# VHH binders against UDP-D-glucose 4,6-dehydratase (TGDS), part 28

Target 1, 355 residues: UDP-D-glucose 4,6-dehydratase (TGDS), of Bos taurus (Bovine) (a6qlw2)
Amino acid sequence: MSVAGRAESLGPPDSFAKRVLVTGGAGFIASHMIVSLVEDYPNYMIINLDKLDYCASLKNLETISNKQNYKFIQGDICDSHFVKLLFETEKIDIVLHFAAQTHVDLSFVRAFEFTYVNVYGTHVLVSAAHEARVEKFIYVSTDEVYGGSLDKEFDESSPKQPTNPYASSKAAAECFVQSYWEQYKFPVVITRSSNVYGPHQYPEKVIPKFISLLQHNRKCCIHGTGLQTRNFLYATDVVEAFLTVLKKGKPGEIYNIGTNFEMSVLQLAKELIQLIKETNSESEMENWVDYVDDRPTNDMRYPMKSEKIHGLGWRPKVPWKEGIKKTIEWYRENFHNWKNAEKALEPFPVQPPFV
Short names: E, the ipSAE of ESMFold2; O, the ipSAE of OpenDDE; V2, 0.75 times the mean of E and O plus 0.25 times the DockQ between their complexes.

## First folded at step 16 (VHH; framework vhh_sonelokimab_d1)

Design d4 (from x1 with T107E Y108S; at its last look DockQ between E and O 0.50; V2 from the best seeds 0.00; counts 0 for: pae E 10.7 > 2)
Fold by OpenDDE, look of step 16:
Structure d4 (fold): chain B 355 residues (1-355), chain A 124 residues (1-124)
Amino acid sequence: as target 1 above (355 residues)
Amino acid sequence: DVQLVESGGGLVQPGGSLRLSCAASGRTFSSYAVGWFRQAPGKEREFIGAISGYGGNTYYADSVKGRFTISRDNSKNTLYLQMNSLRPEDTAVYYCATDYEGKIWYESTSYDYWGQGTLVTVSS
């Protein structure tokens, strides 16, 4: 008796309550967002658009790859014709725009690429979304658009004063997104988050890079003195923030997504060395640290107020000790998810600032 | 395992045109990107261009931009390289390649699956 496996007929595209486009979904934060959406919103069709650059991995989405309410589309947001066709065919209701070049060090060397992808690409996307009359467009920005400050905390009304090409590109893209609200009352929301850490991040950023270096018995490379501090949010917490904004965020508004947890790069290195190398000896810890030249511009800190999103009911929940352990464990097993990940572990060549 | 088979190579005069094909098997062709490479005698393998899965975005090296066009027919699991205005310096073995995850790369070492190649000779 041959059990003919009933091919469950993919119900007509019309069976989903909402269709959500997530750009950059094979990346870090966006992959977490997609997984969350697919699992928690079975009535939503989640469309992942990603060009599959070096830092992207479909392995980040392996858990949901076969779900009926998930679709992957490989494409470039900078292709205006493709993007237009996508909106025409996929009947998108909501857009979550994560796709961006994000590596700050690389932005000093490839600044025009960042402008092209982050600014032009975003403009193409928001234009297409507007023409398609999507009901909500969330643009994912960064706290770096405020620039560095030692004492002043930035709120959503603080002026943008970016100090690097990455932050500049993100800030410029914000201007385009916001212009659609101002001109057309197109329902855009902008988020500005602190540094995010967790699984699925390409190991070029400080946390995954240090973890991976140490796990491969290499030294952490600290830029400058390592006294610069960053606020770190765990990936699941930032996803919850985006979900909160998706549900309760007001069109035309900006929301900071920050945390009170702040750590210097030096302290981060020490803690990771302690956890990974299982040492409490300061002398031993020093053996796992190398100092390299600083970035051309390196802001000391990005203090940010998050009272606005707190008013929507969001708070970070995952403690650092828990989040970082989970992250370390993940990279032990998943470092090789990216091809040539070892290249990310090399010190970034300090090129003179493009005058 | 993914299998790639190039065809369409041959002798062509300068200024001529040639169309290469790459037949793919082993997985859903539409879901992954495919790149074209070439290797001239005594030279390193160089990136020519690539086409993404699904959306069909195309990327080209400067050396072939405006002369070469990449396209795909997902119903036939076939990739094409239309080569126009061929030059003697275009003489090479041409390869199609794909990554395990279907990513686009400029470096040949980043691709996992390769065809056997097809020889293109541009000579008067």
Scores: ipSAE 0.022, ipTM 0.425, lowest interface PAE 5.7, mean pLDDT 90
Fold by ESMFold2, look of step 16:
Structure d4 (fold): chain B 355 residues (1-355), chain A 124 residues (1-124)
Amino acid sequence: as target 1 above (355 residues)
Amino acid sequence: DVQLVESGGGLVQPGGSLRLSCAASGRTFSSYAVGWFRQAPGKEREFIGAISGYGGNTYYADSVKGRFTISRDNSKNTLYLQMNSLRPEDTAVYYCATDYEGKIWYESTSYDYWGQGTLVTVSS
């Protein structure tokens, strides 16, 4: 018998073998993914869909903004009519879904908005992708869906026990995405990553926030004792993980994307003070730390095992000392990557002045 | 380069109507949000309203809600401001503006590209 239907991509110079939709592409992690895809896959059309909220910046994409295989579309995944038209018009083959509301402190104040964007928006998107017969849908989730633990390491079979509205919305969205595999065998893949750091991160998150505070001669504000720990993964390592999952990930599967590198918030502050203020004096370091009231909940750790993605050949490669040095240098030159970045430095957001 | 041109201003009686246009070159309105502002003599620029780049999401200042309507014709790359029930306090130079990244801001200082303006005068 013959192998029918196989063909090389042939056509005019602007013809593309695959069309990849990346939601949230003007954001932190997704912008690094888009840059990598545009540069490394010139035969793929990369479509950036972003609403352009306060944490997004098209400056994150400047290096590739003029490439022939890159296209930006401003749109909202919560607009079901727009999303349906998008899939009808752009002939999308692959979806990488990064778009989300991600600020944990805001999720305690604006919980229903997180539900709308993260749950309803994801449901709209996966439904439209299924109807358009997209060949792969990757949903980007978080280690926070597991909930906190001191002694237990989470693998992909561990139950979800989220402890805040952000993590709850991501866990709920995972359920909708996975249901399309269970019911229809729609080829979804879910990734759950450790906290990511690097260039392009809006400085409301702990690493860029502390860097930016110190670079502006302000104290690091630590919530509670600062003894809670997080695993931190550099942006280029995460991009390599997504590329690995894109190429080798099996439909219906969940992949943890983690690192053994772990640091408490207090240890992070002390190291950044040494690097940025260039002091080894313990007494001088204490001048750069303030303590504020803790969050309503504040998980101690999110330890997870990443053996499944190790089996695909991925491991983190960027040592902390190298990654944090590059990150510090980026924020020194790029704090105004967002026009109202100074508002990110407040201890707690209650109602940000952004649209 | 992004260029914005307003038109349609003029003299109108109180209670009357005008439609302003904002035409763009170097930017596609279907992809980027646009704001409308006005500046009365001796005053700072005031936010009137905006339309997002991704559809029918429109925003209006309280002073114009129910009287002004923003719409878009993507085939002509043109934005419209329909102004009804005009009042003397609506007298101003009207501007359209856009942010480099297409965000919607209430503060005029956050916008990068501005038209030259079109004068609307509401008087007997």
Scores: ipSAE 0.000, ipTM 0.378, lowest interface PAE 10.7, mean pLDDT 85
ESMFold2 (binder alone), look of step 16: mean pLDDT 78; pTM 0.798

Design d5 (from d1 with Y54W T107L; at its last look DockQ between E and O 0.01; V2 from the best seeds 0.00; counts 0 for: pae E 14.6 > 2, unsure alone 64.7 < 65, placed apart)
Fold by OpenDDE, look of step 16:
Structure d5 (fold): chain B 355 residues (1-355), chain A 124 residues (1-124)
Amino acid sequence: as target 1 above (355 residues)
Amino acid sequence: DVQLVESGGGLVQPGGSLRLSCAASGRTFSSYAVGWFRQAPGKEREFIGAISGWGGNTYYADSVKGRFTISRDNSKNTLYLQMNSLRPEDTAVYYCATDYEGKIWYLSESYDYWGQGTLVTVSS
């Protein structure tokens, strides 16, 4: 008796199995996430919510803009009425929250804006998601919430000790998100990733900024000594981490997403100069570097343990050589995707510490 | 392919000093970083430190910080590990390593090329 596997009647072609809200989807990491979701999950409706701030570009999503399982909605997460209406109308099952102000230098100048967008906005969003009975809420945080450390690696249980307004805002937002788990057992997951690099990033961050400066025959501007180190993950690897967390992440848990690869800003500059200017001469490389005043607070490094997510089966896969070459090539052709991208290449004025 | 050959190991008394060398061949030495590792009997391989290709950056484990110094001479294709104030717990086989991209990693499994190792014994 051949157990005829009941062909689950594919509901009408217009029925999606899940509806996923991705905030900040016209940004950097979130755009990669959306592209991946739309391409790999045809049964999911992907709803992109983005305010379209200065660092956002719909060009990041041009490859999937016409897909049936993709929808773009322009809006602000800080608009509580709008957000509520969005959840009522779009019947959201899953939320991936990427929307944030992220530029650390800017956070020293516009600290209240960061608080408003990252903390208040996140609170509005998680509240609405809870009321809508969303089945999973992923909040994308940063390794910077741990603060700087020279010797100790941070795990998910390490205390948050942010040292800049950006990190502080992200940390505060985590508290709100986590509170919904504690109070309501709302299924939230928090991720804390290292620095991400790759295509689609507004050229204000160190990698895209240095690439773009060099490609325009300008010097790299190093803050301080350039001895501060960062861990860099390629965009596709980070997306895979989010997908892993989406699938296997436990509600109420935090997951570090890090790498064992570490590079100083100075070393990064040298490598990029070598690749872009095609020189192996140290003397020549020095001609492409300028030193500027350091940030008011600049952590030396953010070492993290990632064993928890490794336990879920995730590992970074893209080698630096491959990832950085792809990134360099992309910016050669796509630097002008943003309006006023040249402004991002200017040195950030060192403002006196917040008094 | 990159070849690495460690040398300079031996017996030394506690508080003594020893300098290890790692000779590299197979590619442009200045193009890649090199790390030092050690493995004591019955223990896992431990990161000691690393130096960038041009020598501008050095990294050290806490266990050796202030006692060990890594340097390189690119004209000789040689990496050095100066070990001062040696302790019995420093007894191990010492390895130099590099990955195919010449990058710095903290985990041994991330490195592709290894030397044969050189034994350092710190004993009275």
Scores: ipSAE 0.005, ipTM 0.221, lowest interface PAE 12.3, mean pLDDT 90
Fold by ESMFold2, look of step 16:
Structure d5 (fold): chain B 355 residues (1-355), chain A 124 residues (1-124)
Amino acid sequence: as target 1 above (355 residues)
Amino acid sequence: DVQLVESGGGLVQPGGSLRLSCAASGRTFSSYAVGWFRQAPGKEREFIGAISGWGGNTYYADSVKGRFTISRDNSKNTLYLQMNSLRPEDTAVYYCATDYEGKIWYLSESYDYWGQGTLVTVSS
């Protein structure tokens, strides 16, 4: 629960110009967005809705937790009665919908949980937002809806061809969100982001997992060859993209939020070993990698053309060298940001006890 | 759908050997990893070993290392578990399993496709 709950009741709700609901705000990307909104829009009330699953931490919001324009509400977007009441009582003007289940490997063993949260929860939310006449609804999706390619770059007109249950659930949720634009001209915007990295990411994902393993003197475990690549976008760059879309995005539109920076899992491991173990020795570096060559790697990429959002004035600004050093330093000081962080040090995916 | 069928179980004396087979339909094993698990009565499923699809790397639990060998025959789309020097504590139902992506996982909960199992009894 919010420690500032009583302080947030000071002053009438209509003293703020807008009231913004951010779902999943104790999570990774959304917590950076909330911090930025609270600081950049002091005349807006920022309402954080989160159910506080194992990936979430209210510590992500500690720097702004006492601000008068911030409020935390614990709840589940899948509870339609709760969501309806929320919109009736909080007078929401703008919705930023980040809440999702996101770990691709887990989506193969818990696919129905991903459908429930990502599809049903999104439908509950957009329906309630439309009924409440919310003035803008931003749905945060993923580049994985495109399905990957060896040679093709994806623009926003490219067909969705998801290849895993996580991506499928996001694609299905996009369809529900877009249908409210098509039928009612409800002002929705969809964003599709490259992989994001930075502080606040629960260390089950590859970048924070490798950082955490190396900082605890454990080896990086690479499935397959490790030659599969991803585009990585730093958290503050993606927050700037969301702010740009919030201010300048057109209703009914989809915006890719991408980067040309690309790195394989093996390259990532080698760079992290060099930075964290402070070695240039190739033979010494091999002591920090354990390969599990359990299948051929499909070398699919998710390259996106981001010309639409570039036309709104956004581009990534944080170089990899700067972003990864900030990320390494954050985990050095904040490994215990989550109660069960040590479970993320298992070399292979495990079923979390909360999910 | 992927279908997995184990065979070759039976009764053996301590110190004996058995060879189990895992045959697949709906998936070609040469590209995908397979895990082997066992479950004794009243116990949880235990990882005993796996073979990767790429490179054919094998992995074994400490309890069976040196006694069990996993191999494959791509021409028959079949994997084998050769069990030597069997002990009474090896008595269990043996399962092969694979996940959707065909990766190796140590936890049974991470596998999507399972065979029905074949019983191995080591007694007398």
Scores: ipSAE 0.000, ipTM 0.208, lowest interface PAE 14.6, mean pLDDT 83
ESMFold2 (binder alone), look of step 16: mean pLDDT 78; pTM 0.805

Design g1 (from e1 with K103E; at its last look DockQ between E and O 0.01; V2 from the best seeds 0.00; counts 0 for: pae E 18.3 > 2, placed apart)
Fold by ESMFold2, look of step 16:
Structure g1 (fold): chain B 355 residues (1-355), chain A 124 residues (1-124)
Amino acid sequence: as target 1 above (355 residues)
Amino acid sequence: DVQLVESGGGLVQPGGSLRLSCAASGRTFSRYFVGWFRQAPGKEREFIGAISGSGGNTYYADSVKGRFTISRDNSKNTLYLQMNSLRPEDTAVYYCATDYWGEIWYKSKSYDYWGQGTLVTVSS
């Protein structure tokens, strides 16, 4: 089956041309996406579905919270009865599925929660979207499904080789989403992005964690040598990629959303110390770094080739120096965006306590 | 500032072994990350592997994993590359390099100090 939308004669009960569900919309990336959708598509209703866990904040949406084309619904994608009713009552045409548990270190100690949310929750959502004849379903996945490599770059045809429970849950969820294309030609698109940074990120992740530690006069905690690297992409560049996939993405396809920009954890710490503590002194900078025990698996990098999305007309535009300065400024003013932000500054244990 | 000198290169038959040394002068390696790189004729310089300042962590490119071993002796300011099961495609000039921060340790542009290189030729 080719991709097909709803018949236009059935239109929604209000004046909106289309209705877009964004799951996890009070979270990091999805909140930027909602703001852009509300502003760019005033004739579309943008529906934010979020259960409001510790990583979420409705403050991320304050600038558009009063808009007529925006609504928030509190709910859990793992509640299949609720999700089915949601699609029946809200007349959803497009799904952008961002909701996930994403912290790699937590996935080693809370692995079943990651399976429940990322795999079961995604399956509930795609099943309900298919039954409701949603015209497009975009699943937001991760470059980590490819596994770590020191030498290899990954394109969308590369095998998945996840090395941690978070990445495994995302890879498994991809399989369920893709099966709806294969079985029914349900119009799914999968995106796999590099690590994203910017405002709204809960400060348990390395960039906001280091920024927040340094702004509170505490050391950057580095696991192992800090030689592991990540590709970092600024939030507004990622939103532009999702908008490009929304407009031009082909059903059944997978799109890498990546950047050539790459940085090790130790290099990141060095740059943040220089910017936040305003020093180039090697001895001063050494005093802002503290090493902790390594975690169970420490994949070094996830380099991606992004030629498919380049062919749709997207490339990253925000240089690192600009993006990181905006991010530093945002956390100076907004560290308390989450009620328990201080808890995010603690290192995770190398193994869970038992009794 | 650190000065590095590689030695131990030469001609080896396929399947053979060589041990390269990288001697540092002026400063100890104990505070520096160190890597090995190679450049074959007509190719770009490629990463082989790296070792932390303490020697506690080692990393290897897929092309040499299981065949090459990096070690260091901080009391002698010396880095070693043990190369086993050598193949003709391992023919290259081998370089050691070091950097204090270990920024992007697999990228040659991230290293502040380089040796002059030593030639390894694998041929019958």
Scores: ipSAE 0.000, ipTM 0.203, lowest interface PAE 18.3, mean pLDDT 83
Fold by OpenDDE, look of step 16:
Structure g1 (fold): chain B 355 residues (1-355), chain A 124 residues (1-124)
Amino acid sequence: as target 1 above (355 residues)
Amino acid sequence: DVQLVESGGGLVQPGGSLRLSCAASGRTFSRYFVGWFRQAPGKEREFIGAISGSGGNTYYADSVKGRFTISRDNSKNTLYLQMNSLRPEDTAVYYCATDYWGEIWYKSKSYDYWGQGTLVTVSS
């Protein structure tokens, strides 16, 4: 029985100040963004475009699913005809582009899919947005486009040196987006964020995976030594950053969205074990950790400068201790929001290097 | 730069009415939405309501809905807040605010320009 969601008669298009397209809205960060926009901007029509891949869940949007200023559209950004029609029919004013393949481990195995979705899909979308004369186009990128560094902090002018297929695809997509600014002065803004954590994330990434493993009385699988470090931002903080950029970001500019909070994968595992298993014993903690082979390429850290967005008035606010507790609690109740979430907990098969 | 100046505050009895004004200068007033906020002693600043540039759309907080009315006169660059059925809990400094992009923000931190505020005291 196809729950044909009753297209409640959207008031006349003239009733909304702006129409905002958010791609990948059934995902992690984008779902938080949509919820925030729908709740805080009742005069905005929020259009969620998502193809509903394996990591997507409409449960992430359950709190706003019945709001008058929210619309969900299932579709693929790689379908150029569909995307063009979408812009013609929905009269989009602003685009927030989150839709992407994002799992780095998977990118080694399905690299061409990442290129297709992240690069070709982005190109289709920005082209259609340009043709439709969108007022602002925000492309959501990643700190990984800078490549790894031990000592040097990257600013927005630093060269892109991606080291994995995911980062490469995101970097390539940036080039297309930026080209529309250069060629047409199309109002694009690019963001590059550190790792984001919080509710609604599919449990394939390190934090939700470790949380879920431990909550299911399974061991954390650490790749290599676990000495690689990541900077972690809570989901609400990054949403505030996007809102800041949406409001104050200058067309043609890039904004790093980073934090000074940095933690190794090993330390992360230990802290999660302590919190979830309620132990301070090192010997007990060791029982909850397994070491596996490292990724083909694994950058040690991604240090970034965020002074530019700080100048716009944004700062991360949520402390790690608070954010991680909220995250842990959420996964206790919501792990099964995705179909086949248990598959995400399986070790990613390290394919032997193609010799 | 946009300048906002609130006026009309004062002492009023419970059940009474008061009309506040906010005079705007520096930008095309009709292009931007404008909103009202209030801050009671020891409390956080709270959203009261907002009105679109054209005046066609208005939004209100639940706490004031049905009692307060926001209007604007673009020819005079003035925003109004008509407050009826005033209660002691309405005692606060009232602020008008506007946003650079002319979009409605419910959170006070999202507004770019603020007036100095006008004090409203509801007391018997």
Scores: ipSAE 0.006, ipTM 0.360, lowest interface PAE 9.9, mean pLDDT 89
ESMFold2 (binder alone), look of step 16: mean pLDDT 80; pTM 0.825

Design g2 (from e1 with N57K K103Q; at its last look DockQ between E and O 0.01; V2 from the best seeds 0.00; counts 0 for: pae E 19.8 > 2, placed apart)
Fold by OpenDDE, look of step 16:
Structure g2 (fold): chain B 355 residues (1-355), chain A 124 residues (1-124)
Amino acid sequence: as target 1 above (355 residues)
Amino acid sequence: DVQLVESGGGLVQPGGSLRLSCAASGRTFSRYFVGWFRQAPGKEREFIGAISGSGGKTYYADSVKGRFTISRDNSKNTLYLQMNSLRPEDTAVYYCATDYWGQIWYKSKSYDYWGQGTLVTVSS
């Protein structure tokens, strides 16, 4: 008498506890977020909305592409009709908004595109979310909205003084998001993070660009003097910060997500050369560095206070030495995940800002 | 090895001016960022300012901004610190330092080579 084990009928697909919309999910940070959510929260339906721009790759999500609690939707947040329909059909409970144009150099050349995508797109999204009565809306912003400072650390109450079109667009979008809290008490939370590094990042940013250049036996291109410093957070730490904010963040509040780890672009180049070229010779290292014209505006540093999110129990955990090695290894194998990744390695021509 | 020698220190009255020099020898001077630091008795070494190898970019601490000017003459392998409107709180030993790789240029620990320092005393 063969006891045919009754396959427990997986309850109707509609029995998810929450439905989470993640915009820009085929990008860098958002892909890590989606992977984490899908793997660690099986009771959540994760909906990835991405327009699949040049910096996006579905390969970033390959590990979870077949999961039952994951859905990909191709679309543009700037399409107001599409976005409205999406909220009506997908019954979204939570929104994590990562979708943005993010390349600062490109923002000087295509400033209006940044305004359109980052400001208008965000406005469309938050409006639709409000209409749909979403229970939580997290807007992912940047430390660059504060502008540059040498000595002063910025807290969440510091005024926004962006110095480039990207930062300006992100700051403007914050105003729209915040206005929904002020006017309607719509449950928005804004995060402002330092620079993030790790796998899945399109190689136009300094870390993946330098890694990829060196791995292709090309020189690191340093803008200006390279004395500018940035704070770097590993991707998994940032994801943990978002999860912390998702769980414990207060509506209407802003949270800085920063680290005490700070490095100049010159130091970064040196360390990457050492790691990738396996040399400690200063003379040899110099051969892998080239200097190019500086950006029209280039802030020296973005010091932030992160005590507020620390109060929620978040701390960065991944040491630089560990995170950077993992990153280097990933790019060795995954550089070609993007179409035209080689184009990202070219020096960005310094063009006067289209005023 | 790069050698640095500061000079020009001395006693000056409040509101006065002083010009310090730093002579460099050894490696190609123009290849290095150079910074000025000061250390008052019982205090930590403080960043004053820095200048790029070419001299095209300068950076200053807020405490000296508008009063102090850094310049360099690469043909003479010399760094300068022009100090105007001096105050008693500017009393310190002043050091020049070179940083080839520019790790964190506003931190003293990032600099590779240091001079012996020159004393500046601002007193009535």
Scores: ipSAE 0.025, ipTM 0.477, lowest interface PAE 4.3, mean pLDDT 89
Fold by ESMFold2, look of step 16:
Structure g2 (fold): chain B 355 residues (1-355), chain A 124 residues (1-124)
Amino acid sequence: as target 1 above (355 residues)
Amino acid sequence: DVQLVESGGGLVQPGGSLRLSCAASGRTFSRYFVGWFRQAPGKEREFIGAISGSGGKTYYADSVKGRFTISRDNSKNTLYLQMNSLRPEDTAVYYCATDYWGQIWYKSKSYDYWGQGTLVTVSS
């Protein structure tokens, strides 16, 4: 038998079977999604829209940047005229909306920027997508919208009780997205994920921050007691969850994307010290930890039930040992993936609390 | 939950022709990317051709290009594979398969739904 795939049509870019807009595509999770879509869907045009904020890097897309089914457009979702023109010219069929401001500590200092980008920007985007009759709109939200709990596990029907400006902005954005389903039956889907880790994450978040600090011979900075816990999902597992929701998710529905894997921040620090400093000595490990003031609010846990997405056939596959080793190796070789990566080594935001 | 049923297989001589049909379920079938595959004994399923959702584009493996033609009738939810100039190496069980998203249309693992297959034998 001869090789397959010598068909006469993927054609030039304007003849693709579907056109997918991924907002925030130069960022962490979205870049993994774009790479997967470009490689696995050669008959789809994948359009990366990103304004290239400090957390973004086009290096995240380097392996696929020359593919004929990939296109980068620099732009801001908050620019309503630009967004409307984009949908008129690019013939978008599917929207994956990842673009957001995501740093919790920064949201206490720059709360209005989070509102502008996360709420207003999402509203602009979903309005334009609805007007353009987009086939499906996926909004990427967070488990933090539920608020913290020691005892209660959250399912998708649980009330939102956000406790910080980042989580509040995501919860508010969900309301705008949901309203287009309620009013027009516009086919939206909302996902709420646990913390994600892996390559491409700007190292201000706890896992890459601790990795980067230790690789530069600096201590892990722990907020408060370090007893707060998070559930951690590896990037490729969450991409598979988004693909599952894209294929099998029902319009109007919300899907938790979670894992039973859970660690305290202190346990995380100890494991990373063991792996990066190659020590099991408790005395040595204590030398690599430093405590700083707690956040204004610091939820203890975000436990989620994920039975809905399990019913679609998705479960996390990457064990922590494998995922964290790959992540450590990536940062060893790619710390300078971002301009000014050194700012991620600072224990606190450099800006004052009121700006 | 799409069902596919192939028909039209049989025994033909080298150089002969045969037309396969694939009956499909569902009114939204026009959104599904559909492929024809074949599997000789002991081998993996191999791509022979595909037609995109909404019925616009066809793709063919090099081994069948110019000899096989794929078409679809969305009003009857049916696909056709016209096979001309058949050769002994075309002997296989022929499957139709479909996938909503059209991932990698030439790889069998990319398709979610498969028919039961119809045998085509090309022999002197």
Scores: ipSAE 0.000, ipTM 0.174, lowest interface PAE 19.8, mean pLDDT 83
ESMFold2 (binder alone), look of step 16: mean pLDDT 80; pTM 0.820

